VHH binders against Geranylgeranyl transferase type-1 subunit beta (CDC43). Designs and how they scored, part 22

Target 1, 376 residues: Geranylgeranyl transferase type-1 subunit beta (CDC43), of Saccharomyces cerevisiae (p18898)
Amino acid sequence: MCQATNGPSRVVTKKHRKFFERHLQLLPSSHQGHDVNRMAIIFYSISGLSIFDVNVSAKYGDHLGWMRKHYIKTVLDDTENTVISGFVGSLVMNIPHATTINLPNTLFALLSMIMLRDYEYFETILDKRSLARFVSKCQRPDRGSFVSCLDYKTNCGSSVDSDDLRFCYIAVAILYICGCRSKEDFDEYIDTEKLLGYIMSQQCYNGAFGAHNEPHSGYTSCALSTLALLSSLEKLSDKFKEDTITWLLHRQVSSHGCMKFESELNASYDQSDDGGFQGRENKFADTCYAFWCLNSLHLLTKDWKMLCQTELVTNYLLDRTQKTLTGGFSKNDEEDADLYHSCLGSAALALIEGKFNGELCIPQEIFNDFSKRCCF
Short names: E, the ipSAE of ESMFold2; O, the ipSAE of OpenDDE; V2, 0.75 times the mean of E and O plus 0.25 times the DockQ between their complexes.

## First folded at step 5 (VHH; framework vhh_7n9e_1)

Design q5 (from p1a with L108F; at its last look DockQ between E and O 0.64; V2 from the best seeds 0.00; counts 0 for: pae E 4.8 > 2, grease 27.3 > 24.2)
Fold by ESMFold2, look of step 5:
Structure q5 (fold): chain B 376 residues (1-376), chain A 121 residues (1-121)
Amino acid sequence: as target 1 above (376 residues)
Amino acid sequence: DVQLVESGGGLVQAGGSLRLSCAASGFTFSDYAMYWGRQAPGKGREWVSGISGSGGRTAYASSVKGRFTISRDNAKNTLYLQMNNLKPEDTALYYCATEYSDFYLEEFDYWGQGTQVTVSS
């Protein structure tokens, strides 16, 4: 057991808070809507602030109440007159047939409202059934995967839209937030059997998930998080889980590399990457892959901190990609901080401390409070 | 719109050389690492080589090290792969890639359509 000490912190907490706050300060008033990324900017910013112990509900709850105007409920021109709802990114986007809602903006907005603890909204205004029906319409009936939005001309998901594991995660996360827990809950809105079939088809021969048998840590995290929300991680074979853990551990960059028995040095080793994670073989380390790989390991085994060198990835994040002058985290030591990597770098540190819920990508205490409150 | 367009593929005899190009647009090219990959018929994708945004760091798969050279021209937004001493096992569809995301929709990778390289004998 270690006694508490008050030595200098390696984390420049005040700079990080200012970094995230600057992004919120520049958001438009209630009548301005030119930035289509507003929901993402809010989510990444308040996630970062919450990780650094800002009470975002108290400080930003009233200020960000204008987010509620981005919730759109509409009736589709189909034979059932289906009522759907979701969130838009911009109020100035004029698309006929009301096809402006999409899955990513909907998830960003819902998670932001959870972090703001706006539970009255979830109990009174949010129509969870119409949200879930929007998710239903985004599922590909042939593959079981999901697209991000409805086709402008048909008000149905396009057969040519992207439909990868990211949108499977987003769809399931939305349904989970709407109250789905059991297979029967999800089956009311989506074909879970086809979805599971699609996810399993994305398994790679030597572990992990990816397209065309090419494993990637981002798709792996999406697949594992989706299975976790569906209570279906045990559907993965023990061998696949072991192969995936091994593949993920080999993504951590070190001078020894991934060839333990051969005692060969990592040919791509650069000290600026030491301790960080790559997203696949032959890629450089990146702040976001620290989060994607650590989240995947965390979902697969309780022993993940013993299996990987968390002190080395902490050193990578704090010594190489933390920007002590401006706040935030960069992709790598050659670039300036940006909002995406600042959020995911902060999340990776919080995950290591046990303070982050990787399945929904929000701080653990916020998830616990939402779960206690949740009876939508 | 991120676009990656490969060119320079073709049929070549073993021992020959070929230079691939990848024209990039729709993003700030110099901010992103670039990669070459390949896919032989019936096999998964194999990452061949990578280069940092500034060009200061390069990496190669062991199967091509010493024979292939990756480079970039940030003024022309163009990635190159010089392929020397080609072998029949180098036959594949070659593609360039980068990691790019925007805040509306996260993308893990962008890929070109590829250019076919076929090495005889």
Scores: ipSAE 0.249, ipTM 0.676, lowest interface PAE 4.8, mean pLDDT 83
Fold by OpenDDE, look of step 5:
Structure q5 (fold): chain B 376 residues (1-376), chain A 121 residues (1-121)
Amino acid sequence: as target 1 above (376 residues)
Amino acid sequence: DVQLVESGGGLVQAGGSLRLSCAASGFTFSDYAMYWGRQAPGKGREWVSGISGSGGRTAYASSVKGRFTISRDNAKNTLYLQMNNLKPEDTALYYCATEYSDFYLEEFDYWGQGTQVTVSS
């Protein structure tokens, strides 16, 4: 009977709350240079606060006004006068002939609004069809992947931000939020088969997903989450799933147990990475990859907690990358806390506790409430 | 803009040595871990070595451990890879890379153009 020594919660909850709150407070201020990322900042902050049991809808409802202002509806200069909508990162950058609406900001905004419980806005103000049409226009007809942004004047996607599995996930997540649940629903707006083909083409030989046959934990999580949202995880072969699980497990840095992988293979094993996850082979552990790897395992198998060493992950996050003085989580034990790693570190912990929805990357309770209200 | 420029590659006989350099610009070099990767013809990219921002931590692939040494000069914004006892299997295009986190839920690798290392038997 291994008495789970309920040791005092090592989580500095109050500090984390303050950390995320500080970032939200900085949004209206002078960081003009970060305007493009403001929506992301809101998302990460609200998510973090929610994870740490803050009633974000009650406390930060004022941010909804700002977010709503960034919702843009426009008509494309195409033969059909297609109406699209989405969220921009900055109102200042709404420069004529500049790419204004992008997939990431749109998803971040939508998820933030969901977390802030702005259901009325979803039901009455947001044009889900035009949002979905935006996603449709972002799909590459030749590959099935997605561009990250659309210039509404030229109807051209950015060539730089294309074919990344992240954008496939973001696109599908947006459509899911818009009410797509079945293949038929998705097919109304995108070529789902072509998308699936593209995702499958990103399978690596030894498992996991990545470009150029280089498996990557983040891309793996994106691909699997996309497939989950499309109810298409069963399209993966059992062998591939097994290989992917194996690959993911080997991403956990451990000097203990059956997977002495790093200690045996890397004489320069740093104990500071113990329990953490790598994004790729032979790289240092990183807080964010704790989430990406655990999310991937969670999606692939119900027994994921038995396969990986969740306690070591928790220790890694709480004892090494958690910043007890400032709050938040850092990339590693040498760096300062940042918003991205703070959010994903927190999400990883929440995921372990069964309180986080990894498919949409929001707290599980919020997901449940959203699903009930929007008749999903 | 982040720029990474690799140099020092060339043709060398088996058992020989090379020293690769990577000049970095466009970011605070000392704040980021740096890596060397390589890609052999017909094979995927392989990470061979990494070094933390401070230089206090290093990592090596098993295939190069004991033969390769990664180092950095933060004052010069330069990354190095000393390669000793080179083998034909080390033939590849070698890349310098840094991890950069953007706010789009993923970390990106910035790569240079690479430098070709050819080891003849």
Scores: ipSAE 0.636, ipTM 0.867, lowest interface PAE 0.8, mean pLDDT 89
ESMFold2 (binder alone), look of step 5: mean pLDDT 83; pTM 0.833

Design q6 (from p1a with L105F; at its last look DockQ between E and O 0.71; V2 from the best seeds 0.00; counts 0 for: pae E 4.9 > 2, grease 25.9 > 24.2)
Fold by ESMFold2, look of step 5:
Structure q6 (fold): chain B 376 residues (1-376), chain A 121 residues (1-121)
Amino acid sequence: as target 1 above (376 residues)
Amino acid sequence: DVQLVESGGGLVQAGGSLRLSCAASGFTFSDYAMYWGRQAPGKGREWVSGISGSGGRTAYASSVKGRFTISRDNAKNTLYLQMNNLKPEDTALYYCATEYSDFYFEELDYWGQGTQVTVSS
């Protein structure tokens, strides 16, 4: 990120860099419940540093080389002796489930390696087919959605685990990174028709996506990004697209501006939220929903910047949730910075500048370079 | 394990009052915003009220503002909804929700099973 709407002096870039670097420096010694979160911590930190123009490949490539050991390849005890692979969160064998491969850790690790420009790993060590077969095993055959990991007793996805739009996005993103592009590519590993059916079933009456007809911008971003990676956004009706754009625009909190005010939104207005976005109606603004809502709008219409007040959301992020003393961004004006909101606040600013790939949640330059180097 | 258990629902005459409770466990209650929602028979879910983790910020749907009061007791991990001047259109299954997430990359709500509120004319 090199510019903000109110001038570069408003962004405390050096503090942000130090914030993200501190999280990387503590990883090898962290054993208190965060061991299973190592891949997420790496991803958020590396992404934030990349956004703020740190050459993470040069600075952290060797330091983070140990991450490669989290790639686990195994043979299932089924009649086909299926070979699968993925990433674990920890190599500590005595922590319950710490050595189980799962979809989120796998995506975090793959995206981190892309940002580290570890192309030799993608070309030589990563077994893309066994990884794609792991994704295949995570698909629910009855619903078409995905779970995060396999049940050790059945070698199939557990019916008890969550199988919502988040895991649909993660599954498709992994396959995309492994080289799937066409419907035929994806169909080799998953049932794309059932997946599309599931995604469409999550449409809400008044637009957007959510569970139980209750729209939510997080689910909406996951659904739209999944459809974008599947080249299937055009399968949404024009009415649904317009209803969704309208719903998303109404998530921006403002005492004034170009968006329309609803009585419920104005009744809940708090000055500290001005310009920010909500995840659902009448909820508080949150730094991460600046990213999720803007990404959704960006995927739906080329005119998204003309339709919403990007200056106001920039002011919200820089004046309310940017923490100038420590670096990073907080969830809201009353909390301290944390890694998740620091990454997504930075990503929202980069998206506004046109420097962020919202479909894969990495800087656009990084995505372009990966696409050229790892030709599929 | 995240658990939200609503209670305090029942049958009440129009104009009456009712107090709902939601007992929370399995997460650090005071760190997360909490919400009440409701679902009338044959209708979609609708948001009713929300409160920040500290309790310092509250919000209400226009249909209940001035009649309902949300509160929380962080020492007891309990969320409350005081409902006054109840109307037949308030009849619904009331549920509480939190923004707690099992994964670090998205914040999504958990819901309780709900408690039925029936307001007779």
Scores: ipSAE 0.244, ipTM 0.654, lowest interface PAE 4.9, mean pLDDT 83
Fold by OpenDDE, look of step 5:
Structure q6 (fold): chain B 376 residues (1-376), chain A 121 residues (1-121)
Amino acid sequence: as target 1 above (376 residues)
Amino acid sequence: DVQLVESGGGLVQAGGSLRLSCAASGFTFSDYAMYWGRQAPGKGREWVSGISGSGGRTAYASSVKGRFTISRDNAKNTLYLQMNNLKPEDTALYYCATEYSDFYFEELDYWGQGTQVTVSS
């Protein structure tokens, strides 16, 4: 009877709350340089606060007004006068002929609004069809992948934009939020088969997903989440799933147990990374990859907690990358806490506890409430 | 814009040595871990070595451990890879890389154009 020594919660909940709150308070401030990232800041902060049991809808409902102002509906200069909508990162950057609506900000905004439980807005104000049309226009017809933004004047995607798996996920997540559930639903707006083809083309030989046959934990999570949202995980071969699981497990840095992989194979094993996950082979552990790897494992197998060392992950996060003085989580034990790693570190912990929806990257309770109300 | 420019590659005989350099610009160099990767013809990209922002932590692929040494000069925004006892299997295009965190769900890898290393038997 291994008495689970309920040791005192090592989580500094109050400090985490303050950490995330501070970031929200900084949003109205003159940091003009971060305008493009404000939606992300809101999302990460609200998510973090929600994870730490803050009633964000009650406390931060005032942010909804700001967010709503960033919802833009516009007509494309195409032969069909296509109406699209989405969220911009900054109202100041709404420069004529500049790319203003982008997929990431749109998703961040939508998810934030969901967390803030602005259901009325979803039901009455948001034009889901025009949002979906925006996503449609972002799909590359030649590859099935997605560009991140559209210049609604030129109707061209930015040439600088990556068409990597992140944007595939973001696109599909938006459509999912808009009410797409079946392949038929998705096909109304995108070429789902072509998208699936693209995702499959990013499979690596030894498992996982990535560009140039280089497996990456983040891309793997994006791909698997996308497939999950499309109800298409079964399209993956059993072998590929197994290989991917194996690959992911080997991303956990451990000197203990069955996965002495790093200690035996890498003489440069750093104890500071013990329990953490790598994004790629031979890289340092990073707080964010705890989430990406665990999310991937979670999507691939129900027994994921038995396969990986979740306790070591928890220890890694709480004892090494958690900042007990300031709150938040850092990338590693040497750096200061930042909002991105704080959110994903928190999400990883929540995922382990079964309180986080990794497919949409929001707390599970919020997801459940949203699903009930929006008749998903 | 993040820029990485590799140099120092060339043709060398087996057992020989090369020193690669990577000049970095467009970001605070000391704040980011840097990596060397390589890609041999017909193979995927392989990570070779990594070094933390401060230089206090280093990592090596098993295939190069004991032969390669990664270092950095933060004052010069330059990454180095000393390669000793080179083998034909080390023949590849070598890339310098950094992980740059953007707010879009993941850290992006930036790569240079690479420098060709050819080891003759």
Scores: ipSAE 0.056, ipTM 0.610, lowest interface PAE 2.6, mean pLDDT 86
ESMFold2 (binder alone), look of step 5: mean pLDDT 82; pTM 0.826

Design q7 (from p1a with D31S A33R; at its last look DockQ between E and O 0.80; V2 from the best seeds 0.00; counts 0 for: pae E 4.6 > 2, grease 26.2 > 24.2)
Fold by OpenDDE, look of step 5:
Structure q7 (fold): chain B 376 residues (1-376), chain A 121 residues (1-121)
Amino acid sequence: as target 1 above (376 residues)
Amino acid sequence: DVQLVESGGGLVQAGGSLRLSCAASGFTFSSYRMYWGRQAPGKGREWVSGISGSGGRTAYASSVKGRFTISRDNAKNTLYLQMNNLKPEDTALYYCATEYSDFYLEELDYWGQGTQVTVSS
């Protein structure tokens, strides 16, 4: 009976809270150069604070006013005068006739509002149909994938936007938040079959998802999360699932157990990465990939905690990439903490504890409350 | 804008050596991990070597371990790959890449046009 010596929590909770709070406080003044990313900053900060048991709705409700101002409703210059809505990253960049609404900011805003429990806004102010129509317009009819933004003049997607699986996930997540649950619901706004076809086309030969047959843990997580939201994980073959699980497990860097990193793929085991996950083969471990890989495993199998070494992940995060002085998490043990890795590192820990919803990338309790309130 | 320019590729006989260079600009070079990848005809991309920002950590694919050496000169914003004992299976387009985290829930790779390495039997 190996008494799990509950050693003192190595988590520096107070420091993490301060870290995330600092980022929220800096939003009005210091990040003018990062206006496009403000919604992301809010999302990551609020998520992090929530994960560390801060009542964010009570403490940061003032941010709702700012966020609400970034909700824009506009009419497209098409034959149907289509009304769309979404969130912009910056009000300053709201140049007339410039595409300011994009999928990422819209999702970040919506999720933040959910975490801040602005249910009234969802019920009475947000035009869910126009939001969904925005998503509809972002779908590429030829591929089923999504562009991140629309040119309001040409009604065309930005040529700079990739058709990668991130935007597929973001699009479907937005629709899910708007109330889509069944294929029929999704089909009202998007070609779901074509989307599914696109996602399936991104399967790699040896498992996982990625562009050009290069498996990537982030893309894998996005694809699987999308399929989960669409209730379509069963469309994956058992073989593919098994291959993907195997591939993901091999992304954990470990000198211990059955998956010796040394033996098969990475001849150069680095102790500094022990317990961490790689995004791709032969790359260094990264804090964010702890979340992407664990989320993927979680979606594929209920026994995911038995298959991977969650304790080593925890050790990796708390002992290697956690910044005990400043709070937050860094990409790796050599870099300073940043907001992105702090959020996903925290999310990974929460996921291990069963307190995080990986499909929508928010705390599980908040998801549950949202679902109850919005009759999902 | 991030720019990576690879050079040093060419035709070499089996057992020969090449040194690849990658000139980097548009970002703080010393702050980012750098990688060499390659793509052989009809095959997917393969990462062959990585190096930390400081240069203190290196990684190699099993296929190149002991033959390839990755290094960097942060003062010159240049990444290197010394390739020794080259084999025909090393024939590929070689890319220099950096990892960049964006705010959209993913790390993006930036890479150059690549340099062709051809190893004849």
Scores: ipSAE 0.670, ipTM 0.875, lowest interface PAE 0.8, mean pLDDT 88
Fold by ESMFold2, look of step 5:
Structure q7 (fold): chain B 376 residues (1-376), chain A 121 residues (1-121)
Amino acid sequence: as target 1 above (376 residues)
Amino acid sequence: DVQLVESGGGLVQAGGSLRLSCAASGFTFSSYRMYWGRQAPGKGREWVSGISGSGGRTAYASSVKGRFTISRDNAKNTLYLQMNNLKPEDTALYYCATEYSDFYLEELDYWGQGTQVTVSS
C-alpha cells in the first residue's frame, strides 16, 4: 500500500526509551558480570536511545564508564611476543590469554564509547596499534576472511569460523575507527587484496552475497559496508550491482500498492508481512531485514528510496512489529520485542529519515562528531 | 544447545509420497519459526517451506506449492514435511532449520545433518 502521509506520529517514542533504559538498568553495576554479551546490550541500548533523541553522553557517560575496564591488553604466547588488545564481554569469564578478547565485543565497545563521546579514551588509553594487531591476527592467511577471536593454543584464528562476512565487516570497521583510510593504512595490518578476493568469492550468481551460493541480505549488507569502508564499492561490476539491487527489491513482500511489481515477482507473499523485507527467498519478513536490505540499497544507489516504497516498510514496522505496550520491536508479529530487533527496527526508521550512518551502524551526527574530533 | 534431527528420507519413485520428520530440542519449540530447506548435488541451498511458531502461517516455494505440506506438533516438538507427487527435481538432502538470534549483526541458522530424498523415474 502507498499510504505514507504527514499525519501524527505513530511511533511510541516514550515506550521505546523506557524499553532501552530497562536493558541498561538490568546490567550489574559491579565489576563482576556473568553475561558475556554486555557490550552488545550496551551498544544496542544506547544506539536505540540515541535514535530516539536521548543525549546518551550526558545521561549515561558516567554510569557506563565501567566499560573501560573491559579493555584488555596482553602479550601473545608466540615467537614474536606480539602485543594485542581488545574488549572482553565479562571480567568473570576472563581467560588470561587473548581467547576472551573478540572482534564483536571490541566493535560494540568502541561504537558505544563513540556514542558516549568518550574521546579522551581514544586519545589516551586505547592503544590503536595493539588493537589493529589483534585484528591482523584474526585474518585467515589462506582465505583473507576473519574469525571472531584467537585459539589460545595456536594464537591463530579458529578453523571453524570460516565463510563469515560478518567478521570481515567487524574487522574493517575496527580498523576504520582506529584511523585506517587508504589502502596503505589497511595494508599495514591486514592483507587487503586477500580480503577483497574473499568478499568477491562470496558473490552469488544472481546477485547479492551469501554463504554456499545462497544470497542473504545480512551478509550482503556486511559485504557492501566493508567495501564502502575500504573505498572499494566501485570494484563491483555494473551487472552485479544491478542484479543485487533487483534481488534486494524483490525481498520486499507486497501484493498491492506502489510495489505491484514486487507482488508479481514474489510468490512468497503473506498479508501479515506486507511491506516488510525477507532476508532470503521464500522466508517470512523480519524487522532486522528491513534494516539489512535498506542499508544495502542505500550503499548501492542514490535512488534507493525511489526504487522501493518506504511507506510500506514503515507500515510493517509500526503496525506489525512495534510493541506499543512494552516499547521496542519484535522479529515478527508473533513474538515479543527483543533488544536486537528493537535496535535494528529503530535504525531502519532512522536510515529512511537520513539520520543514520549505515556503514558504522550509529547515528549520523554522532559519526560526524567523532570524525571531526579523532581525525577519523 | 539447539538440536534438530531429521528423519524419513529414502528412495521413492516419481509420483510417490514421503513424510519427513524433524525432532527438536534445546529451545522452546513453539516460540520459533521452523523451515525445511534442501540442497541438490552441485546446487546452492534452497528454502522450500516455512511455518510460524503457532502453526498459523505457512509459506512454500513455488516449486513445491500444492505438493508439499509443512506442519508441526508443538506437544511433541516435531516438525513435518508431507511431500506428495514427488519429481526427480526434488532429489536433495533435506534439512530442517530454525532462526536463532544472537547479539551480532545477523541471525544464525540451526540445522541438523539432514535426510536424503532420492526420486527415481
Scores: ipSAE 0.242, ipTM 0.664, lowest interface PAE 4.6, mean pLDDT 82
Fold by ESMFold2-Fast, scan of step 6:
Order: structure tokens, then sequence, then C-alpha cells
Structure q7 (fold): chain B 376 residues (1-376), chain A 121 residues (1-121)
């Protein structure tokens, strides 16, 4: 079908590469905020570059030295003298207790090392069993959820920390990276049944997962990815899966409606949101929710590309939130590009092309290479 | 540091009107989307309206569209919800909210203590 423009590619690949490169090049020269953000900056930048076919292991391997320095291994002051390890955000806070290790920094570091192909360090120097014991200590004994770090006084998860579905996902992803595959593998480190009970308790009445019975596509993606890594998606009822698919399809803002309501105008339709996904009912569309919703649909049904309007979300990303002058993707059409939305918008496009592994949030080729090394 | 303080709730008869206000502090108000949500006893949280940072875009739940109007005064760091033709089903605790981001998942909520709206039949 001929178009009026017949112009250049709609994806500004060269500018996107430069956008991600700028974030890596400026990182060492700035007084960054919290070091958790610094590890995330490395992860999202490398992931974005890898999505746009940059050989990140060849070009940015110098970041491995910095990341390796953030790996710490320590002995807890408990009855068993438990050895734990993980990644810290800050090297400036030289604290002799485990509160500096946290789940998000650990996951971002591990995924970055995988993308940078630091397999020698990953396979020979990282103590995967002590990493897994750290995850074990972060599990709440009463409800099976996870907190991000340990309280130095109790050597247990802090009672004041959030323990929502994000941390359940991060914990299980780390254990999966450490080699856990079967229920027996996970049970060595965590109470898998209690975790499953917690995840199921976060189901909303009319589908999706969230907090306080509010459906949320970000939490839905976290829950479904966790269940996928645990090989437990089949434990979801058929009704809940169907309700969740229906809820997710209704998150796409479109003048054409969802697949079941094609040609019906959404009562909350706004032209600037056309084709995008909202994270929650009655909110605006957002670049990151393209990824969270499409990943969730991908995990629930093989036919997800036929059920949603992939052409419309592609148009939303490329025409509304892609920044053709600076590179990158913004949250919405009113804001500048930022690293998080640039990575997840690019990931959503890569997921549609079958080039992205949503369960670990890394390119599919990288996942395939990694998986070959873990099954020997 | 983020503080959201709702006011303007009360008891009103069906068909009546109320205007809710939300005083915001601790962030650059004009740069953030703002929302009104509500929660009735025994029900989950429902988002009823949203407004862009500039005020140029608004969104409404189908249940309130045509009856509620969201607006903001960026000079006063204040969000408003004008509620007309109120129904008994609108009875709820109304929350003002803005979104925050962490390193992994964006659009988590800061929300205030709420202001109670009771519509008598």
Amino acid sequence: as target 1 above (376 residues)
Amino acid sequence: DVQLVESGGGLVQAGGSLRLSCAASGFTFSSYRMYWGRQAPGKGREWVSGISGSGGRTAYASSVKGRFTISRDNAKNTLYLQMNNLKPEDTALYYCATEYSDFYLEELDYWGQGTQVTVSS
C-alpha cells in the first residue's frame, strides 16, 4: 500500500544509539543521585544499545570493572554464620553490614553482566549460592513476599520496606539467573508455595494483578513474569487468564477500540493517546505500559499479536513519544525523552518483532546465548 | 516531602454539587500529571479523572463524564474537581494523587489522606 510520504525509516536508529551512549559517557563525570539509579542507568542504556544492534560487550566492557567492584560477599551475624552476597549501590558508604546489598542493584548488575557477556566472572567468581541465600533472607516468613534489603539489626527483611510484586519478580529473576529452574531448585532457597499464595492473593476481582485490589499493568507484568520463571502460569485459572487478557486489551487507547470493540470509540479517547497503552483504567497512555501490557499479553496467550492493535501501538511509540531530534522515547508526547521510557519503548518494539525476552527484560539473542551456558 | 491535602468533601443531596481541592507541595507541580481517585467501602480504588501538567489534556471515567470537571491552578499548586449532578453511587473517600517513579517500575502513586463525599438518596 503506497503512502503519501515514501520517506526515510520512521525509527531514528542512529539518534537512539547516541541517546543511550550519552547516558553511559556522562555517568562517571556526574555526582549521580542514589547509586541504585546508577546501576539502573547502566542496565537501561546497555539494553537500549543492544536492542539497536550495538555490540555492547566490545564497546562498553570497561563498565564491567566498575560493576564488579560493587559485588560484596559478607557473613551474617546469625546462628549459622550465613554467607550472603549481592550488589551494592554505593562504594562511598563502606558499611560492614548487609543493608547496602539490595535486590534491584543485584538484578540490574547481573543482567548487565549477561548483556556484556562477562561469562567468565559470572561462572567462576560470582558465588551464586550466596547470592541465592541473600534472596532467601529477603523473603517475608509470614506472607512470602520479598523486601529489597536486610535490616542490619535483625538480619531479616525490614518491616518498614515495601514488599509488593516488583520485589517478588526481582527475587525470582535473580534465583533464575543463579540456576533455579525446578520447584525443588527454588525450594532450596525460598518458600515457593508461600510466594505463590502471595501472588495469587494479589489477583483483582475482574482480572489483572495489583495492590489494594487496584488492577495495574506494571504489577501484572511482574506477577506473570514471576509465574513464568517459576513454570507456574498454568496455576492461574482459565477464567482469571481470560479476564486478565480482556482487561489488558482494554488498556489500549484507540479510536478503533480493542479487537472485540473495533470501530467503537473509547469514551475516554484522546487523540494524543491513540494506540498507546494505559497502566490503569481512566489514566493516560504511557510509553512504558506498551511494554508492560504487551509482555503480559505475550505471557498469557500465544495469539497476543492477533488480539491487540500492534500497528497502532507502533504508531503511538514512533509518532508520539519517539524524539526524532534527540533520540530516545518520552513518557508521553508532552515530555522529553528519558532513559527508562527510551529502553522500555524500544523493548516493546523489539517484543513485537520477536527479538526481546520480556521475562528477564533482555534481548532474545542475549537470553539464548545465556541459556546455553546454564544448561551444561 | 511530597504532600497532598484534599478538602471540600461533605454531605450533599442527590443532584447537588461539590468542589474538591487538593493542595500540593514538595514537587514541581506543573511538571506532573494529577489525578482524582475514589474508594467506596468494600470496593477497590477507582480513578475518576486525570489532568496533564499543562492542563491541556483531561481524562474522565465513563461513570463521571459530563458531570465532573477536573482543573488545576499551577500558580497556586492546587488541583480541583468540580462535581455536578451527584448520585448516591458517587459516595466515596476521594483522593488526590500524583505519580512517582522508581528505578524499575514507573507510575506508582503518591496519594493523600482523602476527603469524604456522602451523597444522600
Scores: ipSAE 0.610, ipTM 0.840, lowest interface PAE 2.0, mean pLDDT 84
ESMFold2 (binder alone), look of step 5: mean pLDDT 83; pTM 0.835

